# Designs tried in a protein design chat: VHH binders against Protein farnesyltransferase/geranylgeranyltransferase type-1 subunit alpha (RAM2). Part 35

Target 1, 316 residues: Protein farnesyltransferase/geranylgeranyltransferase type-1 subunit alpha (RAM2), of Saccharomyces cerevisiae (p29703)
Amino acid sequence: MEEYDYSDVKPLPIETDLQDELCRIMYTEDYKRLMGLARALISLNELSPRALQLTAEIIDVAPAFYTIWNYRFNIVRHMMSESEDTVLYLNKELDWLDEVTLNNPKNYQIWSYRQSLLKLHPSPSFKRELPILKLMIDDDSKNYHVWSYRKWCCLFFSDFQHELAYASDLIETDIYNNSAWTHRMFYWVNAKDVISKVELADELQFIMDKIQLVPQNISPWTYLRGFQELFHDRLQWDSKVVDFATTFIGDVLSLPIGSPEDLPEIESSYALEFLAYHWGADPCTRDNAVKAYSLLAIKYDPIRKNLWHHKINNLN
Below, E stands for the ipSAE of ESMFold2; O stands for the ipSAE of OpenDDE; V2 stands for 0.75 times the mean of E and O plus 0.25 times the DockQ between their complexes.

## First folded at step 14 (VHH; framework vhh_7pa5_2)

Design w4 (from w1 with E54L; at its last look DockQ between E and O 0.86; V2 from the best seeds 0.78)
Fold by OpenDDE, look of step 14:
Structure w4 (fold): chain B 316 residues (1-316), chain A 124 residues (1-124)
Amino acid sequence: as target 1 above (316 residues)
Amino acid sequence: QVQLVESGGGMVQPGGSLRLSCAASGFLFKIWAMSWVRRAPGKGPEWVSTIRSLGGSTSYADSVKGRFTISRDNAKNTLYLQMNSLKPEDTALYYCARDLTTPYDELGTEFDYWGQGTQVTVSS
């Protein structure tokens, strides 16, 4: 890191709330100095290379401090305006930010800052963002901030071309990756108006294949339901889908409801739930829905028995 | 700023070998796909090889497949190209480039940073 001279700057004291003493113990002398300098520069409205460097140093030790991110943005915006190549300048900033992002996986300010940079960028690139996004998601598949940012990018760039394949790759790696399934749905929600019948059929097959691998995985069933609802009326689900789901419950719906021990095992309680939901929409099949929910309550998902009873009571 | 500095080029006889290196700085090297691209005299750029970040998967142009090997050392931020069985047709300026393409894209189609290149000349 380049060393800058701050001899002309009088550091300002860190304003700590009432718990000053405890907080003081947590702050290193170096941090106090850095923050003091930053406060001083902010008060002077200094937007300079040394100010930029100072923010980097502070972010290294206190990445959660929102004020510093805002200050850095102002510096970058100003410096950008003075730059001969604004694209290069902002790309440099993004390159720096990649390392910061990696080192601070739980920091949400970073993603907000990234969004701000992209909005500022004269020629932003989604592909430029993909490597860091992939890395962060691979590190933590449930990182909400990263997923949110990725979705934001898709919308910002109006670019979804990689998202289906990406979701597929994640699902192939971990079929239980609910975030991947959710993201896949996000794709369809945004692509629903341009999707062909062939593509729909292919996707349905994909879903079925994944369900067959692990029938008692909630994610693909939830996804299937959402997918069907996205493209079809609840009353008009394809018989193929219904038949498919039925294969996982056997003939349980033809059997009398008695003691749980007298009922056979099924391959998927989620299949039964799926079917119940579908049948519940049609008065002609509502009895099947009632029976299905009853079976869920009594044997196949008794933990959520209250939910099933609630669903029965709300069948209209 | 980003820097890509190629080295290892030179003159070699047909059938000979060279090992190119590319020292990268200014970005998080390990997360990026890296590629070699070459430009022969009077010709346009030709993609040579790509190595991905995750898993280190490698791809090669048909013209160099079986002869060239791309590799990387993330700890050293260095990209390599081992070139064996060199042919006169391999004579070119070889560039190291940061690759923006995803595994779902056509190979060797988009790069954002380039080195200055290192000259490879294969001649009797």
Scores: ipSAE 0.856, ipTM 0.943, lowest interface PAE 0.5, mean pLDDT 94
Fold by ESMFold2, look of step 14:
Structure w4 (fold): chain B 316 residues (1-316), chain A 124 residues (1-124)
Amino acid sequence: as target 1 above (316 residues)
Amino acid sequence: QVQLVESGGGMVQPGGSLRLSCAASGFLFKIWAMSWVRRAPGKGPEWVSTIRSLGGSTSYADSVKGRFTISRDNAKNTLYLQMNSLKPEDTALYYCARDLTTPYDELGTEFDYWGQGTQVTVSS
């Protein structure tokens, strides 16, 4: 525990473009003290060990305050340039940041600061980032800031080697995790120029297996459409995929369109939507698409009936 | 400042037991995989065991399976190695290490922080 003397510093009172008496009432005395010292040290452009410690104390009580993060970055950049071991200095800052991240799981400025540290780092390591990312995603599997940061890391390091396996593990844990499915698509978007036919076939089988497990899960159906669109020039329409999707709607296409009471339940409304999209792209099957959208509108997804009517109108 | 400090080594006869400890500080211990690595006299480093973050899965080298048990106490920031049925071949300097190996990598290949080690000597 480092204790610093600030007796030479004249604290500056809070000052904004608009003075706000309610802000004065809402501030604790400890917060006012810390910010007064920070404003003074910022005005002096002091880049020192005591200034670094002050920013840590302020981040502990006010982690959303952008100005303090920017000031800390300036201090770190200055002090690392004077350090005997720049790599060790920055790795220790990243280790400190892991502690802050654990205590502030919803703070987005942490991830911007991490990016800035990695850009500054002479030998950054993707593997050193993975433990805190795993902790944050395990805590909240839909935290878009953490997913965005992981995607940024993949691009920054040009390293995707484990992302397919990682997405697979998260889908195995929770097949409804749309963030994991979206990250899996991010992998294919960045790999599309180097993919073999065997890998494409294996991925199609993976998708079909997950649909079979939970047919009324929107994520793998949306993913399947996106995957086939991404590789359309590499794959022709696969009658196996159409036959597969048909198994989830029974014989509903051969029934007359009538009242909702006259129609049976189906295993997946998303299968029907997928088939409608497929059939709508080909003039030879357009009547099937119109019927599928009509069935969605009247029974299988009436909440989105305006969408289905719009789709039908676009086929005319 | 990152520190890994091993303790619990000593001299023991064949068939005996020892419990090694590693006190960790300066980083968020619970999110990191941790490993024991040993170096016998005149030999290179040999991976012994790994425990995943938050008390997760454990892995062992074939030479120590069934005799050694790795564990951790995240509240005390401490890594342990219980060594039973010790053999003269287990004589080595034992290091605590912070492990960078992902679940998708070959075990025992990448570490970024090391302790100074604690000596284990097995002899009559």
Scores: ipSAE 0.662, ipTM 0.873, lowest interface PAE 1.1, mean pLDDT 88
ESMFold2 (binder alone), look of step 14: mean pLDDT 82; pTM 0.829

Design w5 (from w1 with A33Y; at its last look DockQ between E and O 0.83; V2 from the best seeds 0.79)
Fold by OpenDDE, look of step 14:
Structure w5 (fold): chain B 316 residues (1-316), chain A 124 residues (1-124)
Amino acid sequence: as target 1 above (316 residues)
Amino acid sequence: QVQLVESGGGMVQPGGSLRLSCAASGFLFKIWYMSWVRRAPGKGPEWVSTIRSEGGSTSYADSVKGRFTISRDNAKNTLYLQMNSLKPEDTALYYCARDLTTPYDELGTEFDYWGQGTQVTVSS
């Protein structure tokens, strides 16, 4: 790191409230100095290379401090305007930010800052963002901030070309990765208007294959429902899909509803739920829906029995 | 700023071997695909090899497959190219490049940073 001279700057004291008093005594002298300097520079509205470096040092010790991120953005924006190559300058900033991102996986400000940089960038690149996104997701598949940012990028760039394949790879690695399934749906929601019949059929087969691997996985069933709803009226689902779902419940719907002990085991309660939802849309099959929800309440998903009863009551 | 510095080039006889190195700095090296690209005199750039960040999977142009080996040391931020059984046709300036290619794209199609290159000359 480049060392800068701050002898011309009088550090300002750290502003703390009563709640922060205890934390204040835990602050290192170095932290106090850095923060004091930052406050001083902010008050002077100094936008300079040394100010930039100072923000980096502060971010290393206090990455959640929003004011510093905002200050850095202002510095970068100003410095960019003074740069001979704005693209190179911002790419340098993004390169720096990748390391910061890696070291602060739960920090929200980082992603907001990234968005701001991309908006500022005269020639932003989605592909440039993909490596850090992949890394962060691989580290934590449930990282909401990263997923949100990736989706933002897709929309920002109007680029979804990698997202289906990426979701597929994640699902192949972990079929229970609900975030991957959700992201896959995100793709279809945004691509629905340009999808061919062949692609739809292929996707349906993909879903069916994944369900067959783990019938009691909620994610692909939720996905299937969403997928069907995206492209079809609930009344007009393909018989193929209905027949497929039926294979997981056997002949339970032909049996009398009695004691749970008298009912057979089924391969998927989510299949039964899926079918109930479909049948519930048609008055001609509503009785099947009622029976299916009743069975869910009695035996196959009694934990959510209140939900199933609610569903029955709202089949009008 | 990003720096890619190639080394290890030189003159070698046909059938000989060279090992190129590329020292990277200024970015999070381990998360990026890295590639070697070469430019022979009077020719355009030719993709040689790519090594991916995950698992170290590697890809090669048909012209060098079986003879060249790409590798990386993330701890040292260094990319390598072991070149065996060198041919006169391998004579070129070899560049290290940060690769923007995704697993779903055609290999060796997009790069954002390049080194200055190291000269490899294969001649009897």
Scores: ipSAE 0.865, ipTM 0.946, lowest interface PAE 0.5, mean pLDDT 94
Fold by ESMFold2, look of step 14:
Structure w5 (fold): chain B 316 residues (1-316), chain A 124 residues (1-124)
Amino acid sequence: as target 1 above (316 residues)
Amino acid sequence: QVQLVESGGGMVQPGGSLRLSCAASGFLFKIWYMSWVRRAPGKGPEWVSTIRSEGGSTSYADSVKGRFTISRDNAKNTLYLQMNSLKPEDTALYYCARDLTTPYDELGTEFDYWGQGTQVTVSS
């Protein structure tokens, strides 16, 4: 874009006498020039259009360099205060940042910088953030930094109106997407003070439908346990949930514990784990919990055998 | 600077065809929904059509459905409107707009950037 003249700037040297061929190979002459100019302008505290452009060039080649992002923020904060239209100025910075995001999909500092811009913005808009968030999650549905930023936006804007539908769309696309299930729980924890009995019943049905579709998927079982703990005493609805979970293990609890070769296959080891957790909470059903954990250790999840033995020991 | 520059307007007889283009710059075009909006003489803005960022989903106002086709080329940062079977009531200034709506909102209700428009005149 802009081409600026830095001939009045005396660059500051980046490195002293460091003798390492690999380190020296990584430093091109252009990189040394940019860093030398940046150190000089930072030391002068120059908050100018040419300094802004310099930070963009450095971010292009070294996007993880925190100092340059901080310097750019200081320049933007100064220059926006002198702008006739602060909203337009910051919206242009956010539009620029979208392009940087496309070119640097793994850089987490972009999202921290976005937060800083939104906090500075006199009229920030959650809707303006959604297109880049969608692009990044579509490219990598497990990107923790992007999900963390979206959650931050929901809290910052106090706006959860689309989050349940969005989580549903992602689960329809990939039922194994644990990030979508986790975000769905984030909605229920934060979005509403009062939740109707109808809403809770509808969500329970949603969970059961997704479990029925793929019973050996850990994500909806973990979600079901968390949802039950969040909203209901387990005893309030445990008959319906217990009956449902039981359908995935057949009659395995009525069989003698023997060699794993003699035990039948079950539709979900996570159903067995869920039931064991439920039964372990009540002394009247403790024997059922011990048997369920024993079956997990022997056949249905022997890789975590030590965990199951630990659970049994804790039941006393 | 963000720019949306429309072109391809002109005079055409009823039943004719015209193709509008909008060149976008200054933002990451491919992640945004884009819309055509028109203003007939003496009237407020009327939403015409929206295309999703990926280009596969399109929506049209009832008044143009079946006659107009919206499309985009994300490699060229360009939005298009193919206008067939033109009628005198299609006479308007046609704007390219960056659409701020989401898949969960009513389409064609909020725009944050607008072009200067291109005039389409349909007359005998």
Scores: ipSAE 0.691, ipTM 0.877, lowest interface PAE 1.0, mean pLDDT 88
ESMFold2 (binder alone), look of step 14: mean pLDDT 82; pTM 0.829

Design w6 (from r2 with S59Y; at its last look DockQ between E and O 0.83; V2 from the best seeds 0.79)
Fold by OpenDDE, look of step 14:
Structure w6 (fold): chain B 316 residues (1-316), chain A 124 residues (1-124)
Amino acid sequence: as target 1 above (316 residues)
Amino acid sequence: QVQLVESGGGMVQPGGSLRLSCAASGFLFKIWAMSWVRRAPGKGPEWVSTIRSEGSSTYYADSVKGRFTISRDNAKNTLYLQMNSLKPEDTALYYCARDLTTPYDALGTEFDYWGQGTQVTVSS
């Protein structure tokens, strides 16, 4: 790390609602110095290499301080404008930011800052972002900020070419990875206008295969429903899909509704829910939907019995 | 700034071996796929080998498969290329490059940082 001289700068005190004594107890002298210097430089509107370095030092100890991120952006924007190679300069900044991102997995300012840099970049690259995204998602598959940023990138670059395969890989690793399923849906939502019939069939087979592996996994059923609704009228679902779902509930719909203990076990309650939803759309099959929701309420998903009753009441 | 510094090149007889190293700095090395690319005199760049960030996935051009081994030490930010059974056709300037391609892309198609290269000469 390059050392800079700040002897010409008078640090400003940290502005806090806390008493000075409390502040001294809570913050290290080094932190106070850094923050004091930053405040001073900000007040002077100094956009310089030393200011840039100072922001890095502060971010290292206080990454949640959004003012410093904004200040750094202004510095970078200014320095970039004076650079002989703006692409190289911003790529350098992104390289630095990768390490910062790794060390601050729960920081949301980082991703906003990344977006700002990409918007500023004369020749931004989605592929450049993929390694850090993969790393962060692998570390925490439920990291909302990372997923949001990835989706933003897809839209920003109008590039979805890797997303289906990536989602597939994640699902193969963890079939219960709901974020991966959600992201896969995100892909289809954006690709629905250009998808072929063959691709649709392939995807349906993919879904069916994954459901067969773990029938009582909610994610692929939710995904299947969304997928069907995305490409088909609710009344016109493929019989293949309906037949497929039916294989997981046996003959339960042909049996009288009695005591829960008298009803057989089914392979998937989500299959039953899926079918109920489909049948509920057609007056000709609405009775099946009512029965299915009733069965969900009394035996196969009684925890959500109020939801099932609500659904029955809303069938018209 | 990003630096990739190759070393280990030299002159060797046919059938000999060399081990190339590439010292990386200025970026988070462990998250990136890395590749070796070579340029023989009068020829265009030729992709040689790629190793993914995890280190378990390695890829080779057909011309070097079975003879070359790519590896990496993320703790040392170093990429390696063990070259065995060297042939005169392997004579080239060997570059270390940061690889932008995903596992779903064609191999050896996109790089953003390159070293200066290390010369490998195979001659009797």
Scores: ipSAE 0.866, ipTM 0.947, lowest interface PAE 0.5, mean pLDDT 94
Fold by ESMFold2, look of step 14:
Structure w6 (fold): chain B 316 residues (1-316), chain A 124 residues (1-124)
Amino acid sequence: as target 1 above (316 residues)
Amino acid sequence: QVQLVESGGGMVQPGGSLRLSCAASGFLFKIWAMSWVRRAPGKGPEWVSTIRSEGSSTYYADSVKGRFTISRDNAKNTLYLQMNSLKPEDTALYYCARDLTTPYDALGTEFDYWGQGTQVTVSS
């Protein structure tokens, strides 16, 4: 948008060998001009408004070029030190970065730059980050970079106050959203020093309710297993959880192991896997675990039969 | 740079209508919740209405419910407030504000950018 005069700058040409000459077939004249100017200004260590604008133009066409991001950070750091209002200056940079983020959702350097800006910021705000994070997750609920950045923010700000509710809302929107389940576990691992028995009971009920809605959804079963492991010293293998999981497998454990076509359908193979894991931890129930793994190998999850045979061998 | 520019204010008789506009620039308007806040003579700021980024979630102060309608056009980066059945107590300087409140926060409590305001005067 802004137009600057660079007539006093002698661009530095791109020097190449034969391999670089092959890459030059792909470059536009605009790219060559921008890079030539950038190399010149970097060499002069010019930290100016025109240099800032030049980095924005280069990022628009070559967002993976680490040197340009580093140069832009140095310009921002210098110019904010001369600004009457440092907070306003950095907030404007973050607002600009939101537009760049939208256009480059999987570029890791953008997220590293955002972290650097927040670390530099004299009064950073987690709430100001949330709108772009929401947009990015709404567009791609599996975006690893956005989830990693949100987790970093929670830790940086020491602020988890909305994260349980946020995970709950995402699970309500899409119960299969494994990233939301993973983020919910992140909350329990990191947010609190002490968790009450009421909180643990409420969370167990939340998990059971979501399993009941869609029993063949792996995400809440994996979450349940992780949640129990996390609080193992405060939870014991509860007959309630075993009774609950048993309701999804019918009578298959009372049947002889025969051919797959003689075995009934079950509501959840993940319930069977969960029960096998539970029973495998106790020598008194090892035979139940062996049978459950055998049934998984034969009918209910034969694609992973080598895993189940390995589990059986580990019990002997 | 971030700018919020209100327009559409003026003088109107009680029972009349006005439509306020707020032109936004310098940020991704479509990702932000937006609010109208008003300041009557001699009084502090009063939250009027909030609209979420998607445009479907709208909220109003009790004093304006049923009379005011907030809306947005994300393609034009513009926030609107349709004000009907205007009363003398609606007389105020009306500000467009970028709203930081999350769905889990109390409405009308945190704003990071403000416009200069547009005057609405309701008198006979």
Scores: ipSAE 0.689, ipTM 0.881, lowest interface PAE 1.1, mean pLDDT 88
ESMFold2 (binder alone), look of step 14: mean pLDDT 83; pTM 0.836

Design w7 (from w1 with T102N; at its last look DockQ between E and O 0.88; V2 from the best seeds 0.79)
Fold by ESMFold2, look of step 14:
Parts: structure tokens; sequence; C-alpha cells
Structure w7 (fold): chain B 316 residues (1-316), chain A 124 residues (1-124)
């Protein structure tokens, strides 16, 4: 961190009655000094190394303040145009941003700023983004800002080469990681124009294997439903997935609907939900769907019974 | 400003040892894979070793396996190469490099920052 002299700058006082700021934080004398200097330099339209450093200091204490991010972007855009090596200049800014990102992973301004830098970059690189993305997801595997940014990168670079393997590794580490399952679907939706029957069969087997390991895990069941819907015209294994799902519910559909005490335990309520959805799509099996939803409402997922009653009403 | 500064080179007899250091600044060192790359006189760059940001993940060129050990100290932003049982063919300018290689590709193939290098000379 460089130390700059601001003695030629007369700070502008900050206004204390901001109407849209309902909760004041970081309102210290140091904060007032930094903001006073920033307001002065903004009014002077100063796009300089000391102004850049000042924005870094303000971001350190107030990373949600959009105006400072916008000012920093203007400084970077100006100074990169004067740089002998624009690529190196912007890569240096991205390196600085890695440090800020680590300490502020929930702040969407940081990720929006990162996107803006890549859009400005004359030769951006997805590979350069991977280390900070890995660290952030390893620290919090459900960080939706980081996942959203990674998905944006895949689309921006048109590069999905390793995303299936990445999703697989995360699912292997934690089979309950719904963000990894969602990213795996994102791959199949976006990465390829043409998907072979071998690829579809391998993916179906992957899903079934993961369900078999933990049958009461909602993530692979939701994924299976989405995968079937997306590729239904190219898949002709409806009986295979129905037979597979029935292995988790025993003979419950052959029993009379009684009180919850009269019904057996099952390995997966999500299997029952999947079957209900499957059978609801065909008038010939609609009665099976009604029974499955009724069983969910009565015993196997009564917390969501209003949802199941709604589903039944929509069938009839 | 990103800087990678190598040190610890010198002249040593065959069978000797040296420890190279690389001081890193200007980037978040701990999240990056780091590599040593060497260039012998009149030859192109040769990858020597890579260490991932997390501890314990290392890889080596066949020519140095068992003789060289790569390590890092993330608290000091420093990369190391312990070189034992040195041979005349190890004579080269040794560079510290930030490894850009995708973790799902072959390691040690793409680098975006380089140091100035430190000379290692192995001769009688």
Amino acid sequence: as target 1 above (316 residues)
Amino acid sequence: QVQLVESGGGMVQPGGSLRLSCAASGFLFKIWAMSWVRRAPGKGPEWVSTIRSEGGSTSYADSVKGRFTISRDNAKNTLYLQMNSLKPEDTALYYCARDLTNPYDELGTEFDYWGQGTQVTVSS
C-alpha cells in the first residue's frame, strides 16, 4: 500500500441525513476524512494514482458504497488507456480485487465490478479467474454471488470445458451440495448443441448411483426430474426411471389409504413425489398420481400437505 | 505491482545442494499455484515443479523427481525449491512463475507472471 500526500486537497464535509441509509455503520472520524477527500477528488474529476489508492481505502471500510466503485472504475479506465501495457494494468487490478473479494464475498458490487473489468479487458482469461472462484466456493459452497459469477464467466468466455468435472468433484465432496447439482444442470443446458445417447445414458446412471447412495436427498431427485424434462424426446427410459424410483417406496401404492399410523416407512419421499409428477403427465396414470400426492400429504411429507392438495386439485 | 524475486542461486559442485527462494508481492499468493521453470544455456524453458495453493499437492518433472522438493510459506508469500544431489545438467537460470494452468489440464504448461531468475551452476 502506497502512502500519498493529500495536503493540497480540502475535504468536503459529508452530509449526515441520508434518507435511503437506514442503518449507519462505519461512521467514524476516519470514515468522514476518507469520504471528505473522495468527494473533493470526485468534484475535481481527479483520475490519479492517489485517487485510486483512496478508493481502495474506502472500499476496505465501506465496500457496499456504489459511488466509490464507480469512481474507481473511471480511474482504472482512464489510467489503463495511458498504460504501456493495458493487459498487465487490468490484470493488476484483478489481482488487487482478489484480496477485496476474499474479505467481502457477499457484496454484489465486487462481482459486478469484476464483470466490468473483464468486459473492458482486451484479452480476458477464464483461467485467471479460477483461483479466487475455487477459494470462495471452498469457503462457502452455497455462495450464490460466486456461483452466479462463475456461470457468467462460462457464458462470457463460451468455455464449459471443465465444468462437468468440477460439478462432479463438488458432488463427490458433498452429495447434498445443491449449488453443484444446479451448476451441473447449467452445463447440460448451455455447453453443447448436440448430446449423444451415450452421454445421456451415462448421466442418467450417474444420477441413479447418487440417489442410491442417499435416497432421501432432494437435490438429485430434483435434478433427475429436470434432466428428464430437458431431454425427454431423446430419452426412452421412462420405464427404467419409474422402476428405479419404485424401489424406494416399497408397496405403499398397493395399500389402502388409511391413517398415517397404518402406512409403512419408505426410503424416499422424493421418489414418491417424482413418481407422482411422472404419472400426473399422462391421463392414463392420473389416478396413480392422485394417490401418490395423497400419501405425501397424509404421511410422507405432511409439512407440505397444502402443496400436495394443490397438485391434486390441478390434476382433477 | 506484481513481483517475483528469486534468490539462492550460485555455483556448487556435483552432488551438492542449494535452496532457492522466491519472494512474491502484489497478488494474493496463497490462492495461486506456483512453479519453478529453468532455462539451460541455449535451450528453451523446461518446467521443473509445481505446488498448488493448498499444501501437499506437488508435481515434478521426471528429471528432478526424488532430488528436488518444492514448498511454500503462504504467511511469508515465499516459494522454495530445495535442490539436492545436483548434477551438471541442472545448470540453468531458474525462474519462479505463477502457474495459470487449469487444474483439470496438464500442470506446468501456462504461466502469466515470471521472476527475473537466479543462476544455478553445477561444475567442478
Scores: ipSAE 0.652, ipTM 0.865, lowest interface PAE 1.1, mean pLDDT 88
Fold by OpenDDE, look of step 14:
Structure w7 (fold): chain B 316 residues (1-316), chain A 124 residues (1-124)
Amino acid sequence: as target 1 above (316 residues)
Amino acid sequence: QVQLVESGGGMVQPGGSLRLSCAASGFLFKIWAMSWVRRAPGKGPEWVSTIRSEGGSTSYADSVKGRFTISRDNAKNTLYLQMNSLKPEDTALYYCARDLTNPYDELGTEFDYWGQGTQVTVSS
């Protein structure tokens, strides 16, 4: 890190609603100095290399401070305009930001800042973003900010070509990874208009295979439902899908509804839910839906019994 | 700023061995696939090998497969290329490069940063 001279700058005090004594306890002297300098430079509208460095130092100790990110963006934007190679300059900034991103996995400002940089970039690259995205998702598969940013990138670049494969890999690693399933759906939502029948069939097989591995996993069933709805009318679901789902509930729908102890075990309550949803759309099969929801309420998913009763009441 | 500095090149007899190193700085080395690319005199660049960031998966050009081994030390931000059974055809300037290729595509097709290269000469 280059050391810059700030002797010409009078630091400004940190404005906090906290009592001075409490503030002294909460903030290190170094932080106070840095922030004081930053405030001063901001007030002077200084957009310089030393200002840039100062923001880096502050971000290192206080990454959640939104004002500093905005200030840095302004500095970068200004400096970029003075640069002989704007692409190189911004790529350098992104390289720096990768380390910052890694060290601040829960910081949402970083991703907003990244978006801003990409928008500013004269030749932005999705491929450049993939390594850090992968790393962050691997570290925390449920990191909403990272997923949101990845989706944003897909849309920004209009590039979805590898998202299916990526989702597949994640699902293979963890079949319960709901974020991966959701992202996979995101792919289909954006690719639906260019999908062939063969690809649809392949995807359906993929879903069925994954369901067969863990029938009582909600994610692939939710995904299946969404997938079917995306490409088909609710009344026109393929018999293959219905038959498939039926294999997980046995003959429970042919049995009288009695005491829960008299009903057999099924492989998947989500299959039953899936079928109920489908049958509920057709007056001709609505009775099956009612029975299915009733069974869910009394035995197979009694925790959500109120939901099932609600579903029954709204079938008409 | 990004720097890739190759070393370890030199002159060796056919059948000999060399170990190239590439010291990387200025970026988060561990998250990137890294590659070796070589340029022989009068020829265009030839991809040699790539190592991914995760799992250590490696890929090699057919011309060097079984003879060269790519590896990395993320703690040292260093890429390596162990070259065994060297042939005169391996004579080239060897570059270290950051691989920008999508992990689901063929590696070694797109790079954004390059070193200055280290010369390898295989001659009797």
Scores: ipSAE 0.861, ipTM 0.946, lowest interface PAE 0.5, mean pLDDT 94
ESMFold2 (binder alone), look of step 14: mean pLDDT 82; pTM 0.831

